VH-VL binders against Probable inactive ribonuclease-like protein 13 (RNASE13). Designs and how they scored, part 10

Target 1, 136 residues: Probable inactive ribonuclease-like protein 13 (RNASE13), of Homo sapiens (Human) (q5gan3)
Amino acid sequence: MDIKMQIGSRNFYTLSIDYPRVNYPKGFRGYCNGLMSYMRGKMQNSDCPKIHYVIHAPWKAIQKFCKYSDSFCENYNEYCTLTQDSLPITVCSLSHQQPPTSCYYNSTLTNQKLYLLCSRKYEADPIGIAGLYSGI
Below, E stands for the ipSAE of ESMFold2; O stands for the ipSAE of OpenDDE; V2 stands for 0.75 times the mean of E and O plus 0.25 times the DockQ between their complexes.

## First folded at step 3 (VH-VL)

Design a14 (from r6 with heavy chain E109A; framework fv_romlusevimab; at its last look DockQ between E and O 0.04; V2 from the best seeds 0.00; counts 0 for: pae E 14.2 > 2, placed apart)
Fold by ESMFold2, look of step 7:
Structure a14 (fold): chain C 136 residues (1-136), chain A 123 residues (1-123), chain B 108 residues (1-108)
Amino acid sequence: as target 1 above (136 residues)
Amino acid sequence: QVQLVQSGSELKKPGASVKVSCKASGYTFTEYAMNWVRQAPGQGLEWMGWINTNTGNPTYAQGFTGRFVFSLDTSVSTASLQISSLKAEDTAVYYCARGPYDYVWGSYAFDYWGQGTTVTVSS
Amino acid sequence: SYVLTQPPSVSVAPGKTARITCGGNNIGSKSVHWYQQKPGQAPVLVIYYDSDRPSGIPERFSGSNSGNTATLTISGVEAGDEADYYCQVWDSDSDHYVFGGGTKLTVL
């Protein structure tokens, strides 16, 4: 699972939060393909990330988890926290069914706790998602 | 225009059963969770639990297992609360309340409420 | 289980500011919702996520939440604001919604 820190702190809200979750008509290229195309355009990045997470919850609720941050994640050089509550998340994963250069993504909807990366500069601002909690 | 319309008030004897209905209109019923809230006379609000209108799976608050059953009829956009073996302490107003619901376990506010159904249990 | 504590009543003169508190351990880490209930009526959402107002709620209603206390503030109080007010949170430890005991606002 790729870390989404390359999105950058200012763009986390735009690229990793979608609430309420947008519903596309049938025949549209699917949820993740639209989102990932938008993300690549905003970041001016030709790479196709192997994985990306999208949270379907209000921004204010997500911000509160970082206000509660108790840990420093040395591997990311940022503060981090495990969300106290499960959140609805779409996992966008790069598909094996298409050529890699097509940047075609599968969408998987799940409800899980996740690890947030929290800005050292702004205590209340989430800046990335380190991964999902596998659960019990 | 979102509306939640509940069934009329009921007068019951101890040991009877009652079914309170809550009919939704003005939105897609299966896109929002349905909560049930009790208010005994002169008392505060007490959350009884909720039902996932997409899966039909209920969750009951502690103290509301056994005699309280949440159910749905999605064909008529209706949630129902059934209370069996009624006791005097079940005398209360019962509210249905919609919560925004899209894959979340229930962290959202109740933005629309039914008008309430008074259930009176007396000898 | 998680407990929310509200004063049973608050009295305020017309035109003044009412402050209704909702106490809870580390409530500042939770999202607080507030409901107004007038006699014989269903509750109405007046503040959600600590400080957001639904459409139709006047700007006189505001909210804050930090530490162990959330506060509903009503400025320029009118007689029509007389009601019971309830705070609410979701408690992730119990997977339950919790309401405060309610506060009766009296406008004298």
Scores: ipSAE 0.007, ipTM 0.553, lowest interface PAE 14.2, mean pLDDT 81
Fold by OpenDDE, look of step 7:
Structure a14 (fold): chain C 136 residues (1-136), chain A 123 residues (1-123), chain B 108 residues (1-108)
Amino acid sequence: as target 1 above (136 residues)
Amino acid sequence: QVQLVQSGSELKKPGASVKVSCKASGYTFTEYAMNWVRQAPGQGLEWMGWINTNTGNPTYAQGFTGRFVFSLDTSVSTASLQISSLKAEDTAVYYCARGPYDYVWGSYAFDYWGQGTTVTVSS
Amino acid sequence: SYVLTQPPSVSVAPGKTARITCGGNNIGSKSVHWYQQKPGQAPVLVIYYDSDRPSGIPERFSGSNSGNTATLTISGVEAGDEADYYCQVWDSDSDHYVFGGGTKLTVL
C-alpha cells in the first residue's frame, strides 16, 4: 500500500465495499445473509446490525468523492460528503435475528446517492456511510 | 512483468554508511508504496517501514528511526535505504517490497519483492 | 506490540497436507497474509487476505483465519514446497506490519 492505512478505511473497504458484487455459494440464503455472516465472523460480533450498506463500485471511484469534493460537512468528528452520482448499493435490512446463531437480512439492490464519511486525517479516504441521500 | 532489482552486496566497517537501492520496473512506480524488510542471518522477516512513492513521505517502524533513511528517485523509479553509523547487528539481508497504493483487496500484502541485498558489517 | 506466533517447524510427507498456524490475539479480525521463502531467495506472497491466492500460486495453497489462529494449508505437498513460511498482519494500534517468527516446512 502506498498510503498508510487508516483503520476506518480498512474496515470500511472490507465491510462495505464489494466490487464486483460477489456471488455467495449455495446455503448463504442471499447476498446480505452471506455478507453479514462474513462480517459477523470477521468481527467476532454476535450482534445483528439493523441496517448495512454495501457499495458496488471501484474503490478509486469512491475515493474521488472524498478527495475531490468541495462539499464537506463536519459530522461524527469527521467530514462527510454527498456523492455527486448515484452508486450501486445493496441495502441489507435486518428482518429477523437469532443471535448468536444467525441474522437474517433482506437484500435490496438500488442506486442511491450516499453521504460518505471521509477522514481528513490523511487523504480524506472514505471511512463509512452516514446514510442515503433519501434518508435513513 | 513487475520487477524489483536491488543493488549488490555490501561489506562495510562499523561506523560506515551504506545505501541500498531498489529499482522498480513493469509498473507505475508512484502507484505503489515501497516497503523495506530486514532479515538477519538465520532470523525472520522484520518490517522496517515504508515510503510513499508519490509524496516521498517515509514511515519508519519502531527500532528503525534515526540511522535509517528511506528516499526516492522517481525519475528512475528507484527507492533507496540508507543506513548510517553501521553496527554489527545491522548485518542482514534487506528487501524492498511493493505494496499496492489503492485500498483494494490485497493492499495490505507485499506482492512483489526485490531479490534482497546482503549488508555485512564487520571490523 | 502485536505478536504473531508460529511453530518453528512443521514436517510433512510428500503428498500429504501441511498446516502451518499463526496465532495472534483475535487474529480472526485481521487480514492475514502468508509468504513463502525458499533458501537463498526472497519471500513470495502465497496467500493474502486470509484466503486469497495471487496469480501463479497453485490451488494447493489455501488459507483460513478465525478466532486466534490463522492457518496456511498446503495440500499435496511437494518437495518444492520446502521453505520458510511467514504470516503477516497489519496492526492498526501500532501502525506496524507484523511478521510471525516463521515456520520451516520440511518435506520428508
Scores: ipSAE 0.006, ipTM 0.622, lowest interface PAE 9.9, mean pLDDT 87
Fold by ESMFold2-Fast, scan of step 3:
Structure a14 (fold): chain C 136 residues (1-136), chain A 123 residues (1-123), chain B 108 residues (1-108)
Amino acid sequence: as target 1 above (136 residues)
Amino acid sequence: QVQLVQSGSELKKPGASVKVSCKASGYTFTEYAMNWVRQAPGQGLEWMGWINTNTGNPTYAQGFTGRFVFSLDTSVSTASLQISSLKAEDTAVYYCARGPYDYVWGSYAFDYWGQGTTVTVSS
Amino acid sequence: SYVLTQPPSVSVAPGKTARITCGGNNIGSKSVHWYQQKPGQAPVLVIYYDSDRPSGIPERFSGSNSGNTATLTISGVEAGDEADYYCQVWDSDSDHYVFGGGTKLTVL
């Protein structure tokens, strides 16, 4: 019942950044089914996350957004910032699951500003994605 | 073993104030948010808000602003709820519950709960 | 304000299957958690993240969530399952947790 997932800059780089965007083998039905299968194995987690975001940009471009984190995202207990630019992002949305372990995802490629989680207030590293910018 | 232990029952007059405490043990206090939930007699569960145990910043649900104050004493791993200017409608069982901070894969449920503190407001 | 709707009561015979629903607009896009509360006791988490069971919760408890309805299913119901059951979600639009009104499960 002690359930939490930790994120750190290395895990963020591994699980949420894919640049240039890879193509999965013919056995996978779409980008997110391949990626989410890989991530569940790596995290040793049986849960099917409802949503996951992947950024298709180089690390240095993403890291610059955490130079100054002007906000603290209380829900995440982490510093956060809104990206100044829209980034190419894949949104992985859970379509259905067949218990105990099969998760099926829809893949949506979009260009969005996002709320980035940062390891500290100044000169920080990106550690996660809080969400997409809604336009307000 | 994770445990949340709340203070004992309170009987108060209208207009008084009450402070309910919730002492955590068995885990790192600042790694989890503390939520407050109210249950009026014969009614369902009502989320009141949460406090970030690392920053001390409270977030109140609509309807629980003003008279309700969430606070922490991190040195003793204790979260507290204070209700001022008590009204009869505040009569309820108050629960603290451990909740997660949202992470890249979303948020999880309240996995551990305090035993509840009954607050009775009567003239 | 996001609202979760539960039937106020469900009756089931021992050994049969009980299904408790939790209705919400596009609730399938949210993660649903379920709590069991017996009289005079604190709630106990029985299902989290739509369908996962905490350690110590019997396999008879299962959950699903799609479209506008989440469901808690209890198979082989026992007298000890008699309790109030509450669904819960996090509503990101309001940054609030929301509970359903609760369902009283009666075992006949």
Scores: ipSAE 0.178, ipTM 0.749, lowest interface PAE 4.6, mean pLDDT 85
ESMFold2 (binder alone), look of step 7: mean pLDDT 92; pTM 0.947

Design a19 (from r6 with heavy chain D102E; framework fv_romlusevimab; at its last look DockQ between E and O 0.04; V2 from the best seeds 0.00; counts 0 for: pae E 12.3 > 2, placed apart)
Fold by ESMFold2, look of step 7:
Structure a19 (fold): chain C 136 residues (1-136), chain A 123 residues (1-123), chain B 108 residues (1-108)
Amino acid sequence: as target 1 above (136 residues)
Amino acid sequence: QVQLVQSGSELKKPGASVKVSCKASGYTFTEYAMNWVRQAPGQGLEWMGWINTNTGNPTYAQGFTGRFVFSLDTSVSTASLQISSLKAEDTAVYYCARGPYEYVWGSYEFDYWGQGTTVTVSS
Amino acid sequence: SYVLTQPPSVSVAPGKTARITCGGNNIGSKSVHWYQQKPGQAPVLVIYYDSDRPSGIPERFSGSNSGNTATLTISGVEAGDEADYYCQVWDSDSDHYVFGGGTKLTVL
């Protein structure tokens, strides 16, 4: 059970953008566990989402990718685009080493292209992430 | 060395205004939000609100709307608190404190504080 | 708005253990931070996320949090530990920080 698309750019900005990346003390239970607990509380979601992505780039740089989107993603009823460049991201993934009811997450820092969802109402601002570039 | 250096103490009459500044050094100013905390004489700590140092968007705690204004000058890594129409009840020590951005994460500790600025409002 | 309740004062003999409580409705579901404030000084973070210590804080400072009570524990208390101690949480319902009323620790 993945995190569903946010309803607007402000929720997306709050939950999926962290730039500059915040440095937290050792022993905070990890970057992703803090974020996923906060998100579940804010969204009042008792499920353990299997995956969540956080982008570590300036908001203005991310906004530019949506300015030229020309594809409509019917599954999301929104426009979408593949980012031209790879972006630094943290992937929060549900751990197999803990009971699913505990919602324990592993953090992986990677550099990949993303499929962004782009608002048709909000000046083409990003409003969600449909996934990572997965090429075959 | 992370440092937050506040402006000097102020003695004011009721109805005047005061501006307390907080200059940050030793880190990238926009990496942390800036919080303001009040401590009246003999009283505990009271969170007044914060300002997002990337956007300049302030958030005020209940009871600190109207006469209290947070602002930034990012060119000199400085946050400021302005209090207008001063009342005797505004007599307090005012602290700035660096904290994480709440709008992104759930980590909420204040790891570095300014030395405090005493504002005294008397007749 | 969310309320944190602390005893106004706690007295402890030198070398003994002090326990300072912070009461709140379901505080065990929140992350609790503790600050020490000596007279005339700014507060200093001594415990964060219920039980972790920042660099430079002695191991005799510890914390716990469950149910409706968080506790700051100072073992082997010294005269230099005399201070006011404040608990703090972030309340996600109001999007506000909340401080407890503070506890004055006296070492007798």
Scores: ipSAE 0.000, ipTM 0.518, lowest interface PAE 12.3, mean pLDDT 80
Fold by ESMFold2-Fast, scan of step 3:
Structure a19 (fold): chain C 136 residues (1-136), chain A 123 residues (1-123), chain B 108 residues (1-108)
Amino acid sequence: as target 1 above (136 residues)
Amino acid sequence: QVQLVQSGSELKKPGASVKVSCKASGYTFTEYAMNWVRQAPGQGLEWMGWINTNTGNPTYAQGFTGRFVFSLDTSVSTASLQISSLKAEDTAVYYCARGPYEYVWGSYEFDYWGQGTTVTVSS
Amino acid sequence: SYVLTQPPSVSVAPGKTARITCGGNNIGSKSVHWYQQKPGQAPVLVIYYDSDRPSGIPERFSGSNSGNTATLTISGVEAGDEADYYCQVWDSDSDHYVFGGGTKLTVL
């Protein structure tokens, strides 16, 4: 069974955009541990994703990159585009799991171009992140 | 419920062609990719490639180009594998298996498989 | 091309624990899936995303994945667990799925 969800535009906004970057409450070590705990609960998914990206930029700035999404990313079954500008991004990378349903993440801040998934070829909305330009 | 039903076994002579079909039911056909996997007698599983069920674009693993063609008939939720100019080395069980498209939160497992189609190539 | 290495066979006594390994360069950064194949049958997914079980798979099946080795663990092994087991990953660098060579589990 496929137990993971595809991010649509609303979910992408909720799960992968955080601007300005919020400081998470006490009780978690690092930004990603707090965020990923919240996101797993919101998605009702017990998986520990290996990687998750969060963009720290205004939604309108991100939307502009999908205006002309000329490429189609076959692996994602979605249109896609490489951002013209580097964006501030937090990379959440799975470190270890303990107990079986708990996920522990490393938080890495970076500033680089990324591959956006777009809802259609022209005048599209961003719906996900295919990867970073430098790769993970 | 989700099912992948494949066409029956085939016995062919070298040089002939064969078309194996895989009919999907119980889910939205275009929401999942269709993968093809070969298993020669007594050997392990070998991934042949996949086809995007929304676009119809196939991707072939190294070694499965030219004689091997993946195709779709979306109107009947069916994926097909055609092998031309059959050789004895093509003798194998051919499986279709549904797989997810790659997303940030996506899975990469083959959760449903066809029952397999035995293709025997002999003179 | 990415390569997954499995031992060709593993033998275990009934009621004991079997461990089947899957070796790959930095495999801990990938998601590993495991399939069980009994003679004359199609493969069945028994573990996905390193350690999760599909509905209907007994709790005695578990998985782990770190560094260069992923492991499928079957506790309280039963005769019905005799099968070939295959590990699998998606290699995003090549956009290809890769299977291990398979491990024959024998319950003696």
Scores: ipSAE 0.280, ipTM 0.767, lowest interface PAE 4.2, mean pLDDT 85
Fold by OpenDDE, look of step 7:
Structure a19 (fold): chain C 136 residues (1-136), chain A 123 residues (1-123), chain B 108 residues (1-108)
Amino acid sequence: as target 1 above (136 residues)
Amino acid sequence: QVQLVQSGSELKKPGASVKVSCKASGYTFTEYAMNWVRQAPGQGLEWMGWINTNTGNPTYAQGFTGRFVFSLDTSVSTASLQISSLKAEDTAVYYCARGPYEYVWGSYEFDYWGQGTTVTVSS
Amino acid sequence: SYVLTQPPSVSVAPGKTARITCGGNNIGSKSVHWYQQKPGQAPVLVIYYDSDRPSGIPERFSGSNSGNTATLTISGVEAGDEADYYCQVWDSDSDHYVFGGGTKLTVL
């Protein structure tokens, strides 16, 4: 088995899939601030990613999109696919206003087609999001 | 090195129960699912289902519900298969095989197998 | 349920090439794995992801998959290659692992 594949899918499942969408307390100042705080805790990383995508759909539904993946994305060294349907997602964008010891994000809930990174060709699992359909 | 070591051969009468064990070593037990595969004499491989070694949740293939029970003893990295109300048609070699967690990992092959346990059901 | 079809037997002379087929509806869209089973032994993974080889498996073993047929090819067949070979897929529709019926390779 490919350890990279396992790690990738595990991280994606844990960090980028939230179904049903969780509600964080108001003290977190929004969904993305709560979610990203959770992520930083899980990854033990204090860095502030510029952007992060969260999908609000069952894993089974998302997994189907990589079933027939056969396109290779050179920039990612992974197979990739465009979702046939739009998915409910939250886009977390790093705010221009940053405190010294935390990461603040703007939250955008939308329905978009996604470019998914797939673990392999055919019968694959999603391991990441390359971007929105309109973005790349 | 990864190893799956199964319990020894069993001879049982119809109606009895049997428990086959599979001890894993050489890797983190809870990082991989454990599958069970049956092979009747002179027949092919038949997938019975799998157990999540982290949660203990079993999933049984069609035709292997009811009399078949998957279980774990994580303290000794051991998966077990119990068959109750044994029938003559349960006579087979039973294998444990390491695999990925279904619905989470993108790899699906069974990369390591136990040596098999022969279960014979005879009057 | 998804079904994989293999020929019951294939015979080949030493040094020649053996081809074992595995038929399935649109199997080319699936990842096929192959196992070798010698008499009295457990199965051994010999090909995964259609054409990848585990460490320790000779280059003589190769795999392909397209359309409705996956093929395990064994070049330069040796006496030690005599065994049963099984193809396998994971069927996402039924959430089942599916094995072919197996093919007995006889080295003449």
Scores: ipSAE 0.006, ipTM 0.618, lowest interface PAE 10.9, mean pLDDT 89
ESMFold2 (binder alone), look of step 7: mean pLDDT 92; pTM 0.940

Design a20 (from r6 with heavy chain S107T F110M Y112V; framework fv_romlusevimab)
Fold by ESMFold2-Fast, scan of step 3:
Structure a20 (fold): chain C 136 residues (1-136), chain A 123 residues (1-123), chain B 108 residues (1-108)
Amino acid sequence: as target 1 above (136 residues)
Amino acid sequence: QVQLVQSGSELKKPGASVKVSCKASGYTFTEYAMNWVRQAPGQGLEWMGWINTNTGNPTYAQGFTGRFVFSLDTSVSTASLQISSLKAEDTAVYYCARGPYDYVWGTYEMDVWGQGTTVTVSS
Amino acid sequence: SYVLTQPPSVSVAPGKTARITCGGNNIGSKSVHWYQQKPGQAPVLVIYYDSDRPSGIPERFSGSNSGNTATLTISGVEAGDEADYYCQVWDSDSDHYVFGGGTKLTVL
């Protein structure tokens, strides 16, 4: 469970950005099972996260949202901003796990605004997703 | 090594105030939130709230506003809990415990705990 | 607010398996952590994220979490396992840590 300590802009790009959205090999049942297997392989001793978000947009489009972070998200201890645009997002939610290591995920495609975590207040890089905007 | 060391036990009269300190070592103080947890005699664990160690902003659980104040001295990696206008029902062991900040996974655990500070309020 | 329910006590014979439950509405969608507290001591994290063990925790300790029930399982119970056990989740709706009431494990 060292993933949280090592998440920075590069890790965010690798683990949470997928544009254009790829199709995983035949051995995986669904997008999220393929992606989460890849992520766990890249990060040794990782757990089965309950939820993970993937943005399907170019990195430059995502970076623009962190040009000025008008808020600070106390729970995350990071600057944050609500994206002005809705973005295509896959939500990976844990369905079940079979100890010791197998994780099974549901994949849901959506188009929503989200709360983006930024590395600093001005001219920052995106480093994570705090959550999806539930709106109204 | 990572550890949290708390101040010694306190015996106070009703209406007095008390300050419990929690000194962190072995890790970067501002990378973890500090939680406060109370345990009354013979009772279970009760979460009181947490303080953001980077910003100094406290969050209090219901029932722990007004008389309870969380504060920091980041220069010495120390978090403190002050209780004013002490009442008999404040008699408890008070623990500090570190927790992770919520990004990416949104899951929390308290992996390192202080040894506890006993506060006894009696006339 | 979110509530976790634990049995107040569980008794088990030495060498047998103890199971301590933690009930919560749709708790399987949350990550459950377990703490062991011996008399006069601070709690110690024994299971985190449903089923993972911190370094130094024996393999006899395991966890599961599905539906409305999380379970801490201690196999080959030893006298030294006598303690109070607490389950804990983070409730994202309230941004609060939630503890169960605790279970006293007695080894007879």
Scores: ipSAE 0.014, ipTM 0.666, lowest interface PAE 7.2, mean pLDDT 84

Design a21 (from r6 with heavy chain V104I G106N; framework fv_romlusevimab)
Fold by ESMFold2-Fast, scan of step 3:
Structure a21 (fold): chain C 136 residues (1-136), chain A 123 residues (1-123), chain B 108 residues (1-108)
Amino acid sequence: as target 1 above (136 residues)
Amino acid sequence: QVQLVQSGSELKKPGASVKVSCKASGYTFTEYAMNWVRQAPGQGLEWMGWINTNTGNPTYAQGFTGRFVFSLDTSVSTASLQISSLKAEDTAVYYCARGPYDYIWNSYEFDYWGQGTTVTVSS
Amino acid sequence: SYVLTQPPSVSVAPGKTARITCGGNNIGSKSVHWYQQKPGQAPVLVIYYDSDRPSGIPERFSGSNSGNTATLTISGVEAGDEADYYCQVWDSDSDHYVFGGGTKLTVL
């Protein structure tokens, strides 16, 4: 449990930022199957996360959003901010799994504003994604 | 090493107030949320709400607003639940339980629980 | 409000496999946790994130979650497994936790 949280927090840049978007071999059957296989290997666990978001923008562009991180997201115990612009995002959604080892994902490429989690109030670094902005 | 130790049982009359405490040890208190769960006699588990241990802000489930107050004393790593204007239907075992702030896995399990505090309200 | 449905009771013979279900609308899109509660004791986490086991929980405990049903499976059931079992999810639409009604497992 603690290991999952520590690895996730340290690896936001590695696990959730991919720019320019990498092409995985056909044997992986899509972007998310390749990425999630890589993530599970790097995290050294057998989890099949239900959903994972990947941003396809330069790290410097993403860092700028946490410069004005003045809201607090209680559920995550972190400061947060809504991105001012829509960003190209891949949503990896778990389709099915065949225990113990196989996870199969759908890949959906979209452009949306999102809620970023930030390491502190103002002048912060992005550490996660709270969710996608769906509008009202 | 991680422990949640709750205060002892309470026998109260209708209209009184009670304060249940939950002392945490073996971890950094402010890195985990504290949840409160009620279990009436012979009934299942019912989530009451949680308190952010870093900010002190409580969130109450529907049905646990007004008479129920979650609070903290961070200097002694203790969370507390106060119930005012006690009613017979408040008779239950009250548990505190530790939960994560989980934004990577989007899952919020309760990995450690207090032993429970029995609150009995009778005339 | 989101609702989780569990059978009130399940009976199983020693050494056989018990299956306890937890029904919920699109529960497969949520992460399910399972707790064991023995009489007079606090609940103990036995499965988290659908299928992960905490340290100290025997391998005969396993979990799955897909569609509208999550399942806790206990293989090689022992008398010491008699307890109430509760499933739990976080409901992001309401920002609160939901518990199932609990299932009493009897080993006969």
Scores: ipSAE 0.062, ipTM 0.721, lowest interface PAE 5.9, mean pLDDT 84

Design a4 (from r6 with heavy chain Y103F; framework fv_romlusevimab)
Fold by ESMFold2-Fast, scan of step 3:
Structure a4 (fold): chain C 136 residues (1-136), chain A 123 residues (1-123), chain B 108 residues (1-108)
Amino acid sequence: as target 1 above (136 residues)
Amino acid sequence: QVQLVQSGSELKKPGASVKVSCKASGYTFTEYAMNWVRQAPGQGLEWMGWINTNTGNPTYAQGFTGRFVFSLDTSVSTASLQISSLKAEDTAVYYCARGPYDFVWGSYEFDYWGQGTTVTVSS
Amino acid sequence: SYVLTQPPSVSVAPGKTARITCGGNNIGSKSVHWYQQKPGQAPVLVIYYDSDRPSGIPERFSGSNSGNTATLTISGVEAGDEADYYCQVWDSDSDHYVFGGGTKLTVL
């Protein structure tokens, strides 16, 4: 089994929700470097993801966005919904890598609507982020 | 042991139709997307589109709408490509390839490919 | 539409290092995959996610991706590495896969 397909609502809560937003301890240069180090260890993954999103909102509020999701996102093979409200989000963007597997990230805090992945297998709970809403 | 086995070569006249099949084995069919890739003689790889193996919904790249139909028979873990109203420009090797559904890590590689089906359209 | 540019051909002597480039606007923000295709055969994945190797691919194959250029590097090149090499990305703006035009690697 591919590691990406093993992530469910519990992993999403652990890896992509941080509320209230914490300050990482001394030794980390910026928010995302601390967070991404933790995530790579937690998932036993040596890869450096290009981009990662973190939502700074209570889990209960995030769960409510998925309660009535009936849209399906074909490229994710999951139900999805656009949040009605803009949420505080940190975008972690990979800056560079150094051997053996060190990853360095830029941290950008923004306030945007996003597309949540909602798995009906897990009571329609959020299991991931399909993307940020660009508006028009 | 993951395998994708495609149907045999086809020789068709312009205006005919052809159906290429791709039988998957060694994994849960619905957990991966099936992609179709075309390669004209002496040319590069061209992505045609994909089909969601769980929902059966196809997505076609521009240039492959109308005459091209992706379908599934999940009971036998088989994806199929049908081309109607064949033209000489459809002469190519057609590949099926297993791809992941998008996820937070953004990995999109085609890790297993069928052996290819040669379709020749000639009068 | 997003476009990936590869040199049509690269020549290298046995035992030397071959470098095959894949150019794309801000390609460093995307994950690049590389495929090897020998005549009459289906493509084989040799590098995924910029630099990871599938099981069975020799360590002399490596990849990098930054800025506007991704590179497939083959060290200690062997005659058996002679093939066409294709880069590939997922373009999230169009929800489409994009292949480079391919590079023919010749081992002289």
Scores: ipSAE 0.144, ipTM 0.735, lowest interface PAE 5.3, mean pLDDT 84

